VH-VL binders against Intron-encoded DNA endonuclease ai2b (ai2b). Designs and how they scored, part 5

Target 1, 262 residues: Intron-encoded DNA endonuclease ai2b (ai2b), of Dictyostelium discoideum (Social amoeba) (o21044)
Amino acid sequence: MRIQIEKDQLGWVAGLLDSCGNIMFSKTHVSGNIEIKLKLTDYECLENMKTKYGGAVKVSRTGTRYRLNHSEGLKKLLEDINGQIRIPVRVKKVKEVCEKNNIEIKYPDKELSLDTAWLSGFFDGVGSIVINQTTLENKKQLVLTFNQKNNQILIKIQRIVGGNFYINTNTQSGKYKYALYFTSKEEILQLYEYFKKYPSRAYKNKRIGLIPQYYELQTLMTSIHDNQLQETLWKKFMIQWDYKEIDEIQSGEILKQKGVIR
Short names: E, the ipSAE of ESMFold2; O, the ipSAE of OpenDDE; V2, 0.75 times the mean of E and O plus 0.25 times the DockQ between their complexes.

## First folded at step 1 (VH-VL)

Design n10 (framework fv_narsoplimab)
Fold by ESMFold2-Fast, scan of step 1:
Structure n10 (fold): chain C 262 residues (1-262), chain A 123 residues (1-123), chain B 106 residues (1-106)
Amino acid sequence: as target 1 above (262 residues)
Amino acid sequence: QVTLKESGPVLVKPTETLTLTCTVSGFSLSNARMGVSWIRQPPGKALEWLAHIFWNDEKSYRTSLKSRLTISKDTSKNQVVLTMTNMDPVDTATYYCARSEFDYSSDLYFDYWGQGTLVTVSS
Amino acid sequence: QPVLTQPPSLSVSPGQTASITCSGEKLGDKYAYWYQQKPGQSPVLVMYYDSKRPSGIPERFSGSNSGNTATLTISGTQAMDEADYYCQAWDSSTVVFGGGTKLTVL
């Protein structure tokens, strides 16, 4: 059990680094350093990285940042993720950091697998889970999305979990060019089963846990003909869904109390 | 077992439209890992990439030729088609179709090539 | 427009090492790919992801890519290696080929 728990954590770490990790070189860090940025609500997630590998976690108005410089911890992280990094720009940078740390780089299997926590970590870095109000029919729509600048990894993800491809033709807005999105109940419930086995370690996990309740409510609505009652029931669900905003405010207060910020 | 074969050879008059068909075997054009490019080579000159089509009908074109090029596919026939308008003698070249497989990179690179077909533009 | 520069020709004696270069701004931040083309034949992929050799390509072929220069190295060059060699990179949303190097084994 302990060995499996560790393997799942390593797969998750690889996916997270692959999604939003930055690898940098500087005059003071010629052997490289790794940086991960997440929302304030995900502070504990990065503190866990610091506990395992060392490095530093810093908090700002815009979020939280983990940085790991050349050290035994960096070598341990590189060894732990070796063979699991798939995104081209990160593969190239991981290769460079491995060479500077005397580590032989390994490449992952060509086919992506749902028997690892990699996709969960990847989702935590670049994924989103939202409920949109459709304007055409005044209905709720649950949407899960993976965002990337390049489409190759999204094509591999689509092969194993489905989804639809969206291309943002206006990249001047600072948005990702490519998105793989899910609106199908069948596909979203399959993703939910994956996340039950390999949980999100970010705040998104709370919304993932509400997916079954969302579809239960949607089914119940087919039996309700009173528009005011429908509005009331959706409002009650959305309070649970938006609990994240309250938690974000409270997390900020707690971090101030702990002296982590300002 | 993987093969690509271009139609032709073809003689085209200046200002006419070129149409080339690439017939593939040993892989499916609906395979999310696979795509097909068209690449040309004028006699004695370098390779020049023209266009690419992905499994999901996403298309990429060489910017300088984009207004003249159309790439499409018919998955049921295992065919990729390139159309190039307003042909000029400078477009005389051997035209290749080539397969790209997505692995670790978003890059297009070509592991299997067709035999090539000579397109001659002359009056 | 991105440009990959290769020497137009290179001559080596049989058994010697041939080093074919491909230069472009920040090429080391991209992957380099190499194709071998013999007269009247289609190009053949001989190196991908800077330094990975496709199945069927002899061990005497190796590659590197750093800074502004990618290099295809052929050790113990044989007469059968005589060909045109093209480097390739992906730049933003386009495929760029080098001008090619004619390798002569004399």
Scores: ipSAE 0.000, ipTM 0.439, lowest interface PAE 15.8, mean pLDDT 81

Design n2 (framework fv_narsoplimab; at its last look DockQ between E and O 0.05; V2 from the best seeds 0.00; counts 0 for: pae O 14.5 > 2, placed apart)
Fold by ESMFold2, look of step 2:
Structure n2 (fold): chain C 262 residues (1-262), chain A 124 residues (1-124), chain B 106 residues (1-106)
Amino acid sequence: as target 1 above (262 residues)
Amino acid sequence: QVTLKESGPVLVKPTETLTLTCTVSGFSLSDARMGVSWIRQPPGKALEWLAHIFSNDEKSYRTSLKSRLTISKDTSKNQVVLTMTNMDPVDTATYYCARMEYDFLSGYYTFDYWGQGTLVTVSS
Amino acid sequence: QPVLTQPPSLSVSPGQTASITCSGEELGDKYAYWYQQKPGQSPVLVMYQDSKRPSGIPERFSGSNSGNTATLTISGTQAMDEADYYCQAWDSSTYVFGGGTKLTVL
């Protein structure tokens, strides 16, 4: 999504930074360096950041990275997000970079709500939306998820929009310990309405746009008794939905465009 | 940690009904992320999926065997039971139960833990 | 009744690279999974979602899925890798296993 970041969308920048922003200092970047890493298919989010704040976007086989270390752009970014960072470890880093740039740190004076784009930016950094394809009588389950290493922000989100906690205590090294997930049609449609007002800027916005069609198809399946027709209709929908296949095709084109591959 | 163990008769006569029990530990059968499958392997042959069950009691069966299979669970006993009717010598196999773990990122399940298997011989 | 086709056997020398293929229509739009089974033992998951390694699986195992063919690759093959290898995919209503490949390390 190449939509300019308007004033009422600055919460999106804060949410993105909160979810996956990395703030670093070094001898060459004494005033600070902000980096954001996303999936390769989400490079347009980072191009929007570059358009607004300057900096650089780099593309590789494993993803895309935005880097901002220019003083003017860094100060503009900090002023735009000031008072909107909510995750404690990020607040600490933002305080440090604000001090080094002569900016007085501000803290949120309101509880998290759906009246800002913060949750949309947060979702773009650590969220996912998938369909569980099981052999349970061809049943499908739409799942929307927010992931985190610490649960505090997920508890605040849960109070606003519901959802269930998932704690990964015995699975695969390197995964987030906590997830807030949604499988209820009512809860997911509530989030869909939020995303209509504050759109995702990541490629996953395509899947968000398909949510109503998913539920329409699910309802239609209750009236179809031909197994072959059911499978054909789901196959057509899943082609549009297939995050893996779309990511691969688009990633190859992006890598060629950026000169990473032939 | 996570374990699954199959138990049941090792010898069954043709036409009899086989009942196998999978006892699980290290996870709960009420966990919505988890399910249990039964998979068999005839001697010297490939693996064959038979059935699975999830915490919400949703079930699925291999189409060619659906009329012969029943899967159920008792969450309080941490047990999953497979019943297969009208056994025949061709059903001689090692029977495994395996845990299915849901991956929220992909939306798919994998068989991440398997029992040791139990050999069931159908002969007479 | 869909079929995942694997070569029935493959022989490699220690240190060589083994590439085990799995072909089937399902693999065009579904993930491939791979299991290792040593004689007298139950299967062990060694690759999931085409190319991801479970924790505890050595880095020498890798995987790919392109077109209708998934490939499990073992670089620097060791004697302990000698086993049967099964691919698996989901096929709308069932889990389908390949026929297996017996890997022999001479």
Scores: ipSAE 0.000, ipTM 0.468, lowest interface PAE 13.6, mean pLDDT 82
Fold by ESMFold2-Fast, scan of step 1:
Structure n2 (fold): chain C 262 residues (1-262), chain A 124 residues (1-124), chain B 106 residues (1-106)
Amino acid sequence: as target 1 above (262 residues)
Amino acid sequence: QVTLKESGPVLVKPTETLTLTCTVSGFSLSDARMGVSWIRQPPGKALEWLAHIFSNDEKSYRTSLKSRLTISKDTSKNQVVLTMTNMDPVDTATYYCARMEYDFLSGYYTFDYWGQGTLVTVSS
Amino acid sequence: QPVLTQPPSLSVSPGQTASITCSGEELGDKYAYWYQQKPGQSPVLVMYQDSKRPSGIPERFSGSNSGNTATLTISGTQAMDEADYYCQAWDSSTYVFGGGTKLTVL
């Protein structure tokens, strides 16, 4: 049981690093360092990384940052993720940092599958789960996405879980050109089963847990003819869904009280 | 109810600076799904997009007019402000502000609500 | 530089179908949007993302986008549909409007 849990944790770490990990070299860190940036609400997630590998977590009002400099912890992290990094630009950087630390790089020996926690970690770095409702549509639609600058990894993900491609051309995003998105109830529920086995370790897990309730409510709505009752039920669900905003405010206050942020 | 309302109408002399304020209600300028654009229409001519601003303060301007345009917002007052320097009679037009609503599925913004428009006349 | 080309005018009889076209290279990979503007009034969105109709717009309005040409179609055209129609697309972080089409009914 414990061994499986540890292996799943390592797969999650690999996926997270592959999605948003930055590997850098500098005059003061010739053997390299690793940086991961997440939202403020994910402070605990990065604090757990610090507990296992060492390094430092820095928090601001806009987010949280984990840095791991050259140390025994860096070598341990590299050994733990070795053989699990899939995105070419990150493979190149992991190879370089492994060479600087006298570690022989390993490459994945199997195609991407749902038998590892890699996709869960990847989702925690670059995924989103939202309810899309435009004033024009007057309809609610559950949308889960994976965002990337290149579509290669998204094509591989599509082969195992489905989804549709979208090209991000808006000026607000600026960061990711490609998205793989899911709107199909069947595909989203299959992803939900995956996340039950390999949970998200980010705040997104709260919304993932609400997926079955969303579809149950949507089905129930087809049987209700009272518009006022429909509005009331959706409002109650959205309070749970938007609880993230309340948690973000609360997390900020708690971190100030702990002296982590000023 | 979503509304946008432009200040004015205004009469501007050549070489002076135009300042227009768009006051919004029914939505927040801090809403990540929303943005506001300024669009003008000279008498009897086509619509011409000028500038936009998003909740995160990201801005964009029509390339040919970029050196003359500044867009800003004051979230606490529910206002978006456009300034345009060195006004010329050719800049005479009805100026609109319009809401941009983001659709997560398409990744595009739509101009779904428009203000009533305000007439800006540039003459000596 | 990008240009959306619309016919400047179109005349139809009441009850007939009006088809207003909008052509430009950007329409090959971008969505088309359509706005109706009546004299002395602000533009009103009547079609978005090529073929989607906003709530409150009559079912007789439909849209399409094939190749580099988007089309707004009004079936069973009524006198109240008489207006200027503008197409719009997104090009490289800017918004481009067509020159407009004046629809005259009868």
Scores: ipSAE 0.138, ipTM 0.606, lowest interface PAE 5.5, mean pLDDT 84
Fold by OpenDDE, look of step 2:
Structure n2 (fold): chain C 262 residues (1-262), chain A 124 residues (1-124), chain B 106 residues (1-106)
Amino acid sequence: as target 1 above (262 residues)
Amino acid sequence: QVTLKESGPVLVKPTETLTLTCTVSGFSLSDARMGVSWIRQPPGKALEWLAHIFSNDEKSYRTSLKSRLTISKDTSKNQVVLTMTNMDPVDTATYYCARMEYDFLSGYYTFDYWGQGTLVTVSS
Amino acid sequence: QPVLTQPPSLSVSPGQTASITCSGEELGDKYAYWYQQKPGQSPVLVMYQDSKRPSGIPERFSGSNSGNTATLTISGTQAMDEADYYCQAWDSSTYVFGGGTKLTVL
């Protein structure tokens, strides 16, 4: 489902770019080239961007890529995201491309908040929502994660939405990958409320939409003493959760069927 | 101790179907954290992922080979089976099964244990 | 169509540091994994999630991922480290392996 990027949702573009955008310059693209890579299942996100800003979307068996390098589209996108980029390395690149396009760079003047779609875009770029089954308790655990090499942005996110940090401490390099993860019902439901207002535009939005049902099911399970029935109910839920109709790895074939790729 | 062992024919004729079995030990195929993948390596070439199956029986295949691949598991026997139809000499490779360990924090899987592999030669 | 590029070969003297690079656009936001493969043997995981070392892997092995390049570093390289090394990245769509690097210890 294609969702139009509205003015009040421009934070999503910023969040997406901030999370997984790449800005580069070349001899052929002196004004800059913006590239966004997403999972194959999220090609619609990029199509929406294409609709808004122009550019090109490439769909392959292994992923989808958006490129924007024409002046008009770049300027429009930059104007929309200006002042909303928060990751320092990305800010630097945005500054460069703004300068190349005669746009004055703006910086965020306020702390990250939940009053924009930035977090939604960011989540679509580097977020994950999964259910893990614990073997010891035979319990399904919902986990949301934000993955990022830069811990600073995750700290900012944690300040507003909570969560726990997982740090890759087994590195000799000065660079680490971090994950902000959520397992608390309260925190996850808070995020859900945010996503209600600023919905994910990625395929994972389906799972986000199932969050309430997940907790309802968990509650229901406490009242069910028939293990077989419990298993059946979970199985049904997981079919929805796991996108049994659309296998992410096999999405290429689906896209072929839809005529998106050959 | 975690172990995986591949078994099956070492010689297959062109157009025939290859059936490989991976027998696992030291972990359960019903463990939600566990999956099993098949990966092959042509002689002197790089590794190539083929298929995986998870504890919930979710399956995925290499897109280019999807039509030829079928993966299944028998939890009670601790076995994962891969079938590949219409074998061609180009499919000559060492076939490995590997355990996939799920990391719930990252959402990524790690091929942490590998079988010894079995060389399958496709020849007339 | 992600491609992971590795140097086909690398030579290092014993005791020296070997750095094997793996480059690919996907590595910017994906974890890198590394496998060691000795002749006639199956691959052995030596690094997961860029820089995490599995149990049993010597501390001289380390990993990093910066930009679009993952690096496996072997400090104090030993003769036993001579092998093929493969990088691998994972996403929901596929598992991609590099072409492999043959590390020769002179």
Scores: ipSAE 0.000, ipTM 0.464, lowest interface PAE 14.5, mean pLDDT 87
ESMFold2 (binder alone), look of step 2: mean pLDDT 89; pTM 0.901

Design n3 (framework fv_narsoplimab)
Fold by ESMFold2-Fast, scan of step 1:
Order: C-alpha cells, then sequence, then structure tokens
Structure n3 (fold): chain C 262 residues (1-262), chain A 124 residues (1-124), chain B 106 residues (1-106)
C-alpha cells in the first residue's frame, strides 16, 4: 500500500512478519535475512517495506517477494518489531537473528491488545474478507477470517474480538486447518473501527472500507419488496466489491513495469 | 524419489516428425501446481527452453518454434509427450525433460529435477 | 528475444572465490536460477530464487541478484566445482537461459 509506516504503526510490520515472514541464515548472510511472500496485487505493500528498510522486491507471474539481506536495514527492522512477535516458531527465529545482530530480544505482553497495529499486519498476511451467497435464502453474508495451521493464536484473538472457529477436515499440503471467522455485524464493525486506526496495507483495505456500505445496503433491503430493485442495488455494490478486472489490470501493469511481461 | 526419463536416443531424417516421451516418477501429473518442461541443448551450445505443460493442462511454447511444437500429457501413464514437426539438422541436440515444481508466492518457472537427456540426431 | 549475458569462461585457483555473473535488463526485479552441468551429465539446480540452495548443494554456494546483474558465488572453490554454469530467468512469456560460463579450477 501507499500508506507510510509511521512509528505508531510498527506493530503492522511485526504482525506481517509473524503471519508470513521467513527468517533464514547462510554463510553469505551469517547475520540472517528476512523474506516475505505475498500475492502480486500486494506488490505496493512490499515496496513500502523496501522504502523503510531497504532490501529488494521481486515479481513473478504469480506473486511478489520481499527480501532483506542488508545488515543495517535488517537491524532497524529487528529494533522496530522487538517486543511484538507472538508466534512461538517465529519468536525462536527472531531470538536467533537478534543474537546474531547483538540485539537483546524483548517479549510482548501475554494478552493481545487492539492498541497496536499487530492484528492489522497479521490480517494482511493470513486474513480474508469475502461476501458469500447463501443458497437456501438467497442472502449475502459478509465474512472476515483469520487462517492458521494451529489454533493457539486464534484463541487469543477470539478473546479480544470474538468470532467462531471453523476446522477444515480436508487438509492438503499448504492448506490451513483452523479458521477464526466473523459474521456478526457487531464484531465486524468493531474490527472496522480497529482498521480505521491501524489500516490494512494490503489490497484487502479496499473491501474493509466498504463494510459500512454493506450493512447500510443490507438494512435497506429489509424495507424493499421489489426483487429487481434489490438485484440492481446489490449489483452496483458488487461492482465496487469485486475488483477482479481491476486486480488483473494492476497485476499486468506491475508485470510490464518490472519487465516480466510485455 | 523424483525421477524423469526421456525416450530414445533417436535418429530422425530431415522433414520427419520427432516424438519424445518423458516418464515421471515420485510425483503425479494430477498435482495442480506441478509441471514438466522440455529443454534442449545442441552440442557445445546453451540450454534452450521449448515447451511446458502443467497438471491443469496449461501449455506454453517457445515463440520461434510454436508452429512446430505440441506438448501433451497422459496422466494415467504419468507421461508427457513432445512432438516437433519438420526436423532439420540444426535441431540435433540432447533433449531433456525437467520438472517445474509449481507456482506459489513468487515461485516462477524453474527446473528442480532433470531427466538424463536423450540424443536426437537429425541426419540423412 | 530476451538475452542473459554470462562471461564464457572463468578460471580460479583451488580455495579461491569464484563469482559468475549473469546480466539482463531489470534482472534484479525477477528471480534468477542457476544450473551446474558437468561434461556428459544433466544440469543440476544449484541455486533458486536468487539465493536459495536446494537440498544437497554445499554451503559454499551462494547467490545474489540486484539491478541488472545476478551472481553465483562459490567460496573455497574445489576441483569438483569445475563445470559449466547456466543462469535462467522468466521473461516475456518464456524461459530464458544464459549462454553459460565454463568454470576452470587450476
Amino acid sequence: as target 1 above (262 residues)
Amino acid sequence: QVTLKESGPVLVKPTETLTLTCTVSGFSLSNAEMGVSWIRQPPGKALEWLAHIFSNDEKSYRTSLKSRLTISKDTSKNQVVLTMTNMDPVDTATYYCARIPGYSYGEDYYFDYWGQGTLVTVSS
Amino acid sequence: QPVLTQPPSLSVSPGQTASITCSGEKLGDKYAYWYQQKPGQSPVLVMYEDSKRPSGIPERFSGSNSGNTATLTISGTQAMDEADYYCQAWDSYTVVFGGGTKLTVL
């Protein structure tokens, strides 16, 4: 995204790294390196990381990758996220890379807080926001979801924001087993207020901004008895919501700009 | 263990059609992300990509040779077939099949396992 | 036709560092891959996504990719590293290989 990462938003970097960051060591990079992979539509999100810390952003036909090998930028990133990493596997790696960079690791409070941007960054790495069509009543339902391979962090998120658990019974390599999902208007609007203060920097921010319009339209529908008018109003909203063609154009533009395609 | 094996070696006369089969083991051509590519190398020259096919039947061909190339797969036999028409002595090369490990989050087309190669000689 | 340029040959002494370069327009914005090929043998992937080593590749192999140039670096070069090295990238709906570099360890 185009939103700069200010000091009060550093939790976003920590949340993103906690959700999908990879920390690696090699003979060439003894002090470690950090890698983040995202969808191509989230290219600008990783460009913001490059602007703040240095490193490189690569693009391919299917995605984009941020890699930070530079010792000074790596140390700055580590200082910015220190005390904010929560996933045990990631905590172990952050401890190791901090030791190799002469930084004393700090640990976060046991309980999660909505007074940091951590949840926003975490959502950008593993979250989703969709509108499902219910088959029985021909109703639309807004769903926000956080996905994980285990449920420990999701339980902590549930304690502060609510939500319900879903377990995927058909698990294949690369598919998340657990999901914490939100369908309650009250809970989703609380998350919307959170995102107003700590914005998503992924393309998902476009849909987050449409949450109030969604509920306004849903309420309006209870007073409308003309099925064709209802369909027209939903169709107009879904044009804003379903930016598939715009996503394809933006992805194509990035690929052309970076010389991957012509 | 992942293995790929090309048919051949083959002697082809000018203007004839080349058909090569790649038999894969240790992975399925039903895996949505996996693919197989054909790459050739003329004696003493560089590697040259020809074509690939993914498990979902998505295909791509080298632009300069597209009119001469056909790639297909037989999932039940775990085989990928390359056909190249109107062979010329300049097409003499070692032909390799190689695995594309799939695409996900910035993984692009590259080749993690290669077959042993098969020599195709075009001569009268 | 996209072009990746490699020096045709490079000589190093045993124990020295070999740096094999691969140059192409905006190559640093793409992923670079490296293959090792010994005489009479198939190519072997030795580096993927610029700087990642496949299982079984010695730690002395490392990679980088920035600007217009990708580099495969072999520290403490051994006689067994003598081979042709090819870089590869994805470009314009096609896979492109470099011309290859013959590494000689004297």
Scores: ipSAE 0.000, ipTM 0.448, lowest interface PAE 15.0, mean pLDDT 82

Design n4 (framework fv_narsoplimab)
Fold by ESMFold2-Fast, scan of step 1:
Structure n4 (fold): chain C 262 residues (1-262), chain A 124 residues (1-124), chain B 106 residues (1-106)
Amino acid sequence: as target 1 above (262 residues)
Amino acid sequence: QVTLKESGPVLVKPTETLTLTCTVSGFSLSNAYMGVSWIRQPPGKALEWLAHIFSDDEKSYRTSLKSRLTISKDTSKNQVVLTMTNMDPVDTATYYCARTYEVDSGSYYVFDYWGQGTLVTVSS
Amino acid sequence: QPVLTQPPSLSVSPGQTASITCSGEKLGDKYAYWYQQKPGQSPVLVMYQDSKRPSGIPERFSGSNSGNTATLTISGTQAMDEADYYCQAWDSSTAVFGGGTKLTVL
């Protein structure tokens, strides 16, 4: 379903751009352009950007891309996010594109807090929510993660929500160097309350909505001694939980609908 | 092997509507990096770009002619159709369709393969 | 708009270097493209993004683009290079072509 971007969700747009937005200058677009690349399952997020600001959304087998070139829409987007961009490299690029479009750049007036939709947009760009099976006691563990090339913003997020750092020393695969991850039930439920107020607009929102059911099942399993019943209940939950198979089906449907495949 | 072929040649009377079809082979109109442009050339004159269409139905038209031009595609038939209304003798030209290939992650386009061209003559 | 201006004709002897120019305001801030057209034939892309050569185009073709002028250079010009040459650039989402240069090799 197509989600409309409302005025009260401008923080979400700023967070998304801050997480994975690319601001470029080229011989074709000297006043700059903005590009956002997401997974195919998040196609409708970018189509809503196109509806509000103009530009183009392209679909390929490897993902979806939103591009906004110099236009009235670019100026409108710049005005909407002005004062809300927090990542230093992105602030530098926003300043440059504002200068080329005769807009005076503004900086955030307050430190990062959970009173804006910025973290929700940021999560939609670089966040993940997965269920891992632990090797110890063969138990399932819910993990929520934020990934970044630099740790500055992750330190600020940690100050308000908690979490633990992981440093990926193998960057050869193109993975982000830093991760802030959450495995604590208390911290994850705090994030769940945040997302109830400022919803994710990506496919991940379906998994976020399943967080309470996950912990209910985990508690219920302590009282069930029938292995077949335990297996059946987890299988029913995992059908709702977004594993790779559901993403592939939805991606295939989007590619077929947009005419990339038959 | 990539080929593009324009319909025609066509004789059009002044004020009539021109309809040209470009049939493509060797690539899909569903490919996110491929599109088709229409480009015309009056006898002894320069090339003039008219319109393009991409797989996602992204369209663009020459500003001076936008009110007269419509571009569409039929992916199942591998065809792109150009319609131009209110034809005038000055619109007499060879009309080409050309593959519009997206390079450098969508920042630039090239016309890398061209059809043979079709002569459109506007006279009574 | 940019308006792209080319000389209408250029004559060279076989083996000489031909330099075909294309002028437009701040053209060096845009990418230039070049097409070759022989009589009765469709245009063929011979140079893209200022200086990149498509597969099948001989190494004697080179390009440059700086300031207000893009140049297509053909070294060791051969009789088979005789054709009309058109420059092209993008003005946002629209393509603009130059007036063309008739290259004669005699």
Scores: ipSAE 0.000, ipTM 0.418, lowest interface PAE 14.7, mean pLDDT 82

Design n5 (framework fv_narsoplimab)
Fold by ESMFold2-Fast, scan of step 1:
Structure n5 (fold): chain C 262 residues (1-262), chain A 122 residues (1-122), chain B 106 residues (1-106)
Amino acid sequence: as target 1 above (262 residues)
Amino acid sequence: QVTLKESGPVLVKPTETLTLTCTVSGFSLSNARMGVSWIRQPPGKALEWLAHIFSNDEKSYRTSLKSRLTISKDTSKNQVVLTMTNMDPVDTATYYCARILRYSSGSPFDYWGQGTLVTVSS
Amino acid sequence: QPVLTQPPSLSVSPGQTASITCSGEKLGDKYAYWYQQKPGQSPVLVMYQDSKRPSGIPERFSGSNSGNTATLTISGTQAMDEADYYCQAWDSSTVVFGGGTKLTVL
């Protein structure tokens, strides 16, 4: 049981690294180093990385950064993610750093699996979950999205979970061009079942946990004919959903604790 | 029990439009893991993939025939429809619909219909 | 469009091993699938994800896929294995089939 839980967590690390990890080489770090940048509110999950592998977590007004230089911890992380990295650019970098650390590179299965935490970690790096107010029908719509510069991995994700493609043709250099988005209740509830087994470790997990309540409320609204009561119930739900203000307060506290602001 | 059944057989004149319906049973076209493909086989020749559609309405077409092909589904009737315009005698073939099982371990064509003969002649 | 090349025919004696090849550029980076088709019948899936057998397919069927070549291997070939065999792969959102191999057991 406990061994299985640990293995699931390692799949999450691989997915996160595959989504937003950077592998760098320098004259002072010829054996490589790994960097992950996340939002300030995700500081705690990077501290957990530091606890397991060592390295350093730094906080700034623009976010939080985890960096792991050559050490036993880097070797341990490489062994833990070996065979799970899928994005070609990162596969190439993982191969290079494995070679410099005398580790035999392993490759993942060609198709994605919902029996690993990889997709959960990947979502934590490049995913989003929002509620939009549609102009056309004055209706709320729950949307989950995966963003990428290249659509190949998104095609593989679509193959196992569905979704629809959106292409941003007005993309500046360095921005994501492709998005795989989900608006179907059936598909989103399937993803919710996946996240129940392999939870998000980012702040997004709070919204993921609210998915069932969102659809319960949407169904309940069909039975309520009092417009003021409908607005009151949606407002109460949106207080839980819209954690932006809570997010900003928590961000301020983290910055204060780390001495970045006073 | 999973079954797929193509409409037909059909006789088509050159330049006419072909319409084929695949009726599925034992699974729902609203299921995110399910898709349906159309594949043809001219007499004595190889299998040729034509088009597919998934539950989320994602569609793909054979590049060389894309301008002639349209695939659609009616989830309430459990049917997938293929149309092919400007038919030619070389399009004479047995047309199959097949299920695409989209799951974590791949996407095979795991169940096939019996096939329907489409003959294009003047 | 990627092309998958199969030998058009292969003959083996009963009890011998039949090896049917399917060649394509970087095919080993994709999953290979194999279908068996007997005269007047619909194709039947006999191998998926390079080397996995569907329920009901005998253990004498095995598969491999590396580099540019996928192989379907039938050990102890029986008369009932006589059929056309097609390989298949996904190229992004599109599908490509091989030209087929007619296996004769005589």
Scores: ipSAE 0.000, ipTM 0.430, lowest interface PAE 16.9, mean pLDDT 82

